# Designs tried in a protein design chat: miniprotein binders against q56419. Part 49

Target 1, 326 residues: q56419
Amino acid sequence: MEGRTLEEVQEEVFKRHGVLVPKKELEDLAKALEEAGLLLTEKVEARLKEEEEKLKRERPMRLAGLSYPEGEREARAFLEAFRASYPGEGEEARVLLMPHLEPSRVPEVYGAALAALEKTPPPERIYLVGVAHRPLKEKAAALPVPFQTPFGPALPDLPALQALDALLPFELFNTPLAFREEHSLELPLFFLKGRFPEARVLPLLVARRSPELGEALKVVLRDFPGLLVLAVDLSHVGPRFGDTPLTRTLAEEARRRDLGFLERLAEGEPEAALAFLGANPTRIDGVEVVASLLPLLRERKGKVLAHRLDLEAPTLSAVGAGTLVL

## First folded at step 20 (miniprotein)

Design l14
Fold by ESMFold2, fold request of step 23:
Structure l14 (fold): chain B 326 residues (1-326), chain A 105 residues (1-105)
Amino acid sequence: as target 1 above (326 residues)
Amino acid sequence: TEEERRFEWLFKYAREYLREGYESGNPRILRLAIELFKEALEIAERTGDPEREALVLWYLAVAYFDLGDKEEARKYAREALRIAEEKGIERVIQWAEALLRYLED
């Protein structure tokens, strides 16, 4: 009985909006409703539409007070502490690859990104490309609104976003709800906005590789030059990710795959980097972003500034993170 | 079966949300994952699948571990271990023991 049971509502909402609402939450809503099924579906749809409309005006901080400080003064001290975690010097970046893993897990990797930003002239805009953790209606998406940060709002570059949208074979502004909780944009943006307070942002998500995105971005970047940021994590290994327990051998393999991937990117060989991963047995999540952006990565040489495989002994698992400048 | 299809769907997205909560440090997403794992657990219990049951219990323990709720994490890890030992599910025995060592009472 489609659209009538809580399970059917749950699945239908996910199909339409990419939001998996727990059955308990649907049950709670149903307690306030007279006619289950039809009325519940309409109530959920109305709530989601209201949230979408709010996201069409701005994207509020979701991780302030959790993964980074709420206040500007504390946020600046936080940035300085992360920079201090990386004792080296950066290099100027035209393209920056940095993580989106919770920053306290890989402080020197974020510190390396800050070191690169120190050497990078303030860009007019930042093309921030993250990994969609919620389903998108298309292969990629953007949200053309201010993203709030402790350093003030990161304003969207509307002309560049419009130009990008016009070049794609799909509607770029297609899944506002997917941005609601998306840390692959929010965590890197904290660091980027802290160092480039005047830069506008193109907040982009990739769900599935889109060659069209890379070709369109190549055109847009010529008219709207800026910093390209790939906000991606590397290997994911161990039971936390459906894998066998972390061993020294698996950790060594994950490090080797992470570094081999980054080093081939640093040689300007993104196709070779993807080929090196093969079936991607350590589940590097940067693959879809890199595969989408090949035209922007080819023949662009650079340097790996940092890498860490963050080991979590209690769960026999690990996640890799790195910083690459091109 | 339909129950099996729903279990796999819930289990897949619960694990993805667990990963997201872990990577972001976002307790709201960790709580979402917990609720989905609890739905999946209910199905595993109804269908009498101890391997699925033990596995989901371990992921629940991990989710509570990520939240910093040591009491709940220990509870679910012990239950995962109990079922895994009773039914000979060696991987979950190993996983639960590793987690419990860090949650020692």
Scores: ipSAE 0.824, ipTM 0.925, lowest interface PAE 0.7, mean pLDDT 92
Fold by ESMFold2, fold request of step 23:
Structure l14 (fold): chain B 326 residues (1-326), chain A 105 residues (1-105)
Amino acid sequence: as target 1 above (326 residues)
Amino acid sequence: TEEERRFEWLFKYAREYLREGYESGNPRILRLAIELFKEALEIAERTGDPEREALVLWYLAVAYFDLGDKEEARKYAREALRIAEEKGIERVIQWAEALLRYLED
């Protein structure tokens, strides 16, 4: 609309694209315009379209120099430091559950994932399933482009991605902008690409549980075998997450919920793991991914290698992370 | 009301950005959350809603705490505490005191 306020532009852009642009950013853009006869909304739309087109070619590193080093040499050393944080041995994984929480918060949990990868034959491809932190147009999405890492680009497995897309009742390649900042793919990918530099990747996001995704992946994995990675966090408790303050009792409950969930998954009983959580009172992050992937998790037995409930006393909050091999 | 609906929308997504920034270690996302919280704060101030105001101020403090900007974190946490004590908003008193204990060592 011609006479739109900045607030109306903000809301309309969100409705159309799932991107909430701060009002200040719109103000700054409006100040830069010289009354060229274009609406502010049209300029924002063009900018978002340009960003979307760039993401259709590649997904650049967003966390290099922040959560991991940009240079390959330093990144290798960083990887080895995480492995050293977990002194135990891993086990071979056909399915790996690992966190996407900032790695320095749970170093031994990432170290356990690396230990599992040491015991895992190099896969031809990795099915990396993260949690969408931005809205998707469908229940799940993929981005079939190279993801940049300090270890070189993680190339997409296009035949496997196309096979997956063909089996779904919705367009799989549906929300490129949602991948722009998505750490649930980027952080685990750093570790996976560092250990398996030749593996191709299927970068997948789940926003809402999709039984269709799990059934399709079961078929695709038979034709395109690889490592399945669930990149999920566990309990989220405390005011940081809109909840009551962390207490010793709440922390004990969160640990019990995290471990009970993981242990039931390790028994090959993903339905029991979901039922154990009930209403999911500690907001385990992995529920939507596990609920989507039931056909791939049933009857796969394995082991919980590591768990930490990362306590943050200043905010009375905590987040759980774990490493599970199946 | 329109302002109430808009506050809830901004507050919801600002908190989601805060979580995303916290989980990723990404200061760009933390700064986006801060801008959304500041917009939500303007609404809470305009509508005279001290509970919303105190809540948003606490989340702003957390966002600056995540950025490592202790001075801004202290500023917002102190303002959150001031309003919460004045208006009897017990949860924010508890939250702000915990954060300030750390920031004011």
Scores: ipSAE 0.812, ipTM 0.923, lowest interface PAE 0.9, mean pLDDT 92

Design l3
Fold by OpenDDE base, fold request of step 23:
Structure l3 (fold): chain B 326 residues (1-326), chain A 105 residues (1-105)
Amino acid sequence: as target 1 above (326 residues)
Amino acid sequence: TEEERRFEWLFKHAREYLREGYESGNPRILRLAIELFKEALEIAERTGDPEREALVLWYLAVAYLDLGDKEEARKYAREALRIAEKKGIERVIQWAEQLLRELED
């Protein structure tokens, strides 16, 4: 082989593209290449390029029929049921923090988000900022294509995306394959598209804190006003996440961290929210997103509408989720 | 060692995929996690690290639970428990016992 092992190729491809190629597939490719005298890396790159070309047209649903219904009628009933799960009223949002956890685990938290959206005038565009669960080439990325939903495609706001790209010190349109299966965008987008069918979308992912993103977005929002949505989860504790089993003490700490984070955001003090977490021992998911969007969160007062620490009994683990309006 | 490095890489990313699979319910992602855990398991078995072996077996059980395969989940949980009991790995004993209780009909 080309001076590298299959494992090295796998790790390199993962690092470069955020894609894990199964070892068996690499083995099969290597065998075929030995017969053909071709380079493994070139063949893998060619396949990935084909997948990238598909993503230039649209981002198809990955979780339809799993996490939410595929059919529009069923999807509307699903939205109504989730809204019904939250007994309260929402508030108008200029900024919405909501979860990206599988909806069935925290229905009332999504219900609270829907309640907020009911009180929100239809925006021209939605800045949807998710968490990159896969590596990005840059600190943040965007995919400027339609995202499929049961309610029709969520169309990109190309002018606003281009304006954002022009203000960033890096190429915004990077790592398209990271969007292919990213649930942190897909799940929130279901609810957002269902409520605001005519809104354009800016699908953004954050892998690492980017102050430049927040500053650029602040400028873009002046010319391209819209709803800002942070699609983030909160604490991840227990054996599933590499910790000790959930105890009363650990649950109290997770809740304290989650609520303390959200409350400080609600007070318009995002730096204080980050400082409150310190080393983030309960692994709040949204820290890099919040750290990237500080200029947009400062001095905005709001309200925590919902919070849940959802227990998974089989693994003695829990995940925090919350809904915040600003 | 290179084997230890490889194990840590596999185990780290397997857990990341497991998390992603859990959060999304995406079976493809869960299958990727399982593949990485299985490779990590092979390394742990070859290097003779029973603590790593027991941990990986428990995570495999969890991954199969997430896939809805209770039979395979029970199998791996029992094996995790067996190794953990043999070696006195108390945390894995607790985790495996709990998982098995929840997997009982």
Scores: ipSAE 0.759, ipTM 0.917, lowest interface PAE 0.8, mean pLDDT 93
Fold by OpenDDE base, fold request of step 23:
Structure l3 (fold): chain B 326 residues (1-326), chain A 105 residues (1-105)
Amino acid sequence: as target 1 above (326 residues)
Amino acid sequence: TEEERRFEWLFKHAREYLREGYESGNPRILRLAIELFKEALEIAERTGDPEREALVLWYLAVAYLDLGDKEEARKYAREALRIAEKKGIERVIQWAEQLLRELED
């Protein structure tokens, strides 16, 4: 080792790449390196580079057979069941806000998204903006490769991605490993690909608010029109998330914040939506995404189609989810 | 101290992975969370911080619940409760009792 502890290496790799290397794996690598006379960090970097190279070809499914069916037939039945869980009708979407929570927890919210998609003409491309649950090198990132789904690969819109990259003050194609297991793209993409099999996709992640992203996308959307999808969850409250147990008061506050956020977005006032949250004490997930996309959300009128604050009784916690059409 | 710093790092990121695992249902992510929590637990045990210990044990129980391993979840929840009761950590008592009630069904 380079005089650093395994823990220091682990922390450094995590900070740099957003990847947690298990301590046992580091130990094994360290042992191998001692035999080979190599440095641990270099070996870790080399391994990560190999993984990055794999992601240059495709992003495989990670949640198939877990959160959704792997087989196409079963996947279609799954979509139909989720659509059926929402009794209402959708509206045409130019912008769709939908959850990325495990679908079984909020089926009717996904159903509402599907209902909206039924009323939406097939887009040429989908700008899918998820939440980076791991660090990115830049404020936002894209992975310009096919994403596997039960319905076939979701192909990237390379021309639109390149146009976006050219307008950003940072390299858009950064931190590919952050996409490897990011569910905020995979889960919504299942529904989107199932509904729009021919649409190309721009898989985007936001780690930190980037006003530049919204401005750049606004320009890109003029030449490359498409559906904008915000894959975000809402409040996260209770002991699981560091709060006191869910009470009526806490639940009411979570709902108030969720609905107040969504309603202000529906009114075309995204700045007001963000301001309404203040310090975001109920931990609404999508704030950085919305903050990045302000130019695309301004003045757009829409409708909240669904909202749920889903209780997890074992932990006395809850997660908010919603579907908004703009 | 360095141990305190390390604990806080582990505990923070373990909770982040737990959240990610919960949201996605990804067992690999949950296992990573468990690994970090277990290391955090070792620190808490070594430093003699029963509050941290009990809290980490509760989160471990939750992580195993998320994995669908009710047996391990019960084990860690019971241990969390035991330590919390012994040391009068009321918050964790409540959380562990609730978790155990739901795990017995």
Scores: ipSAE 0.753, ipTM 0.915, lowest interface PAE 0.8, mean pLDDT 93
Fold by ESMFold2, fold request of step 23:
Structure l3 (fold): chain B 326 residues (1-326), chain A 105 residues (1-105)
Amino acid sequence: as target 1 above (326 residues)
Amino acid sequence: TEEERRFEWLFKHAREYLREGYESGNPRILRLAIELFKEALEIAERTGDPEREALVLWYLAVAYLDLGDKEEARKYAREALRIAEKKGIERVIQWAEQLLRELED
């Protein structure tokens, strides 16, 4: 019939849809389809298409009850606890860099972001730019639908999204499945929606650097002013990430690279920040986003509010996170 | 060569999902990574590649640690250590010993 192995189906589905289905799941489905007389590939593709159509209507919470509480009352208390983890005062942000790492690992870094938001006039809209953890059909993508949060839905700014789409050399609304589990949008959005419940959102992902995105956003921001948020993590070092065990020397180097990157961004020198990283040996996560957004970062000065290199003893590995206002 | 290519493809993506699961705290993604590492382990066992086998076993231990399943994490770390000691794979000896030390309550 199909004549393909389960391994070939697995790889074909990934190539065509960016979804890697475990072989065990394919085995179970193949058994059910054999009993029903159906073709495995057709059933898998129908299920993926159904999921895509659901994501074209709304994006549900995936991390409620895991990384943050599902109920609104508990979610507000959670948000306030994070603010309390940062004892300092913020500064008004036109651009905010914040992490997307699990919040409990870097509570004061998220707290610093909240402190900055306290000093920031409520924006009409938020340009939330995360890092695609699944392949996109293009260099960047958006999903123009409500994102559910414990504080109510974060509504898309459809006019701004449509204006952005019109300026790009590719279709912006290109990969709904890539948003299904994307924590680089969901985790920062929890904090942003909690502080700015009336702001609309442009939920954007970058897979590969896109100068076109930055140029288009510069134009769109002129007509649709708002808060630009870079939701990115910093260094990733140690065996967890395919590296040698973290030593004091490697940790100091990762910290130096994180802070040197942030400080150059804070001086309005994003090209220098990228050049400082060279081949990016500590795997700072934000490089593709920053490289896409150069026109929006040039000559914009600001301040680093917080940084942590979060150490994990069992794996001798670490992830860096920071809060920068521009 | 085809099994070598498929191992590399699985191992790359499993590690990407492990990173994503760690960053997000999402157990669904961690379980996906585990299934992909198990597929990669089957290849490493079939092809008789102890370095790849020991590496994958260590990453399985990390994935179960991230899920909070300390017993499975210890199991996979011990097996990684056993192979690494027998075959002199120094980096995995070091990694597995560290992980097992931290899993002692």
Scores: ipSAE 0.802, ipTM 0.917, lowest interface PAE 0.9, mean pLDDT 92
Fold by OpenDDE base, look of step 20:
Structure l3 (fold): chain B 326 residues (1-326), chain A 105 residues (1-105)
Amino acid sequence: as target 1 above (326 residues)
Amino acid sequence: TEEERRFEWLFKHAREYLREGYESGNPRILRLAIELFKEALEIAERTGDPEREALVLWYLAVAYLDLGDKEEARKYAREALRIAEKKGIERVIQWAEQLLRELED
């Protein structure tokens, strides 16, 4: 009976908050409680509420010292090295599509993003749209707090966020715990803050396609102009992701899908890009983000600056990443 | 069955966390994936499903690889291979052999 109760609690908490509480932690909590079930849920809820209250003040770094340096001096050197990894020049971006994969895996792709940012006048604000790797209560969400970076806090644009919330049919400020460890915002934000230290940020997550988000953002961007950044990865293929091992045929298909997607976006045809993917058999990550932002991507012509299909030899798997400017 | 339901839930979310951990390099997330895979493994062992068992063992090996623990990665990869060979699970044999080759010093 007790094991079932713990499992039920774990599943319920996950469903409700998008947070997985380790079974051991639940067991420890249950041992401290005379009665399991509702009391355990209440205790878990209380702890999660405390974490939510912390996130009302700021979002701390989670990947500093891991994926990027914590210290500012080291972080700047890191940024310069990534820029140096891309031999080309960038173009001015009004919309930037860049990866959120661990930077060391695709350095030249991040380098291409930095090259584009060098040609971009400093924006007043950055609309940073990431992928929710955890469930959200709504199709999309925002966290209106400072995000910590080695370059100082990225401050939210509260007026623009409020304007966006007012135009959406759902509460924008939902599921704050989903932001706590979301790398799809933290990793691109490192590069963005390093390049544009004075820019305010609108950190947005998309879990499911929301046409309403794109329409609302289109209106907001008129009054609150800024750089739109799509932080998305491309194909995920191989055994790590539930496929057969990477073959020449599978790699060619992944590249075809990635480049075909990016090229159609570069031509200002986002609907065609989505249609080209169909059932998305190579699992391009950015589909829901692009589908949400169609009004902002239509008729915008641009250029693919970089693409990589990064092989992980131990698992015979690969992940696609790209940089696109519009 | 309830056990099958629980296994599928665990295995699904373990793979999601593994993906997140791989993409981010976040060791905390990888540890969560490992915990879920271990629980899934216990179910697979208890229900006597060698295909599920071998598959979970391979994913555990991958998770430990992502953590930088080559020793544990080799351990689980060898066990995955052993079960897969015993039961003729060709897919997992190939995957485990490749992982072991890359884990060799």
Scores: ipSAE 0.795, ipTM 0.930, lowest interface PAE 0.7, mean pLDDT 93

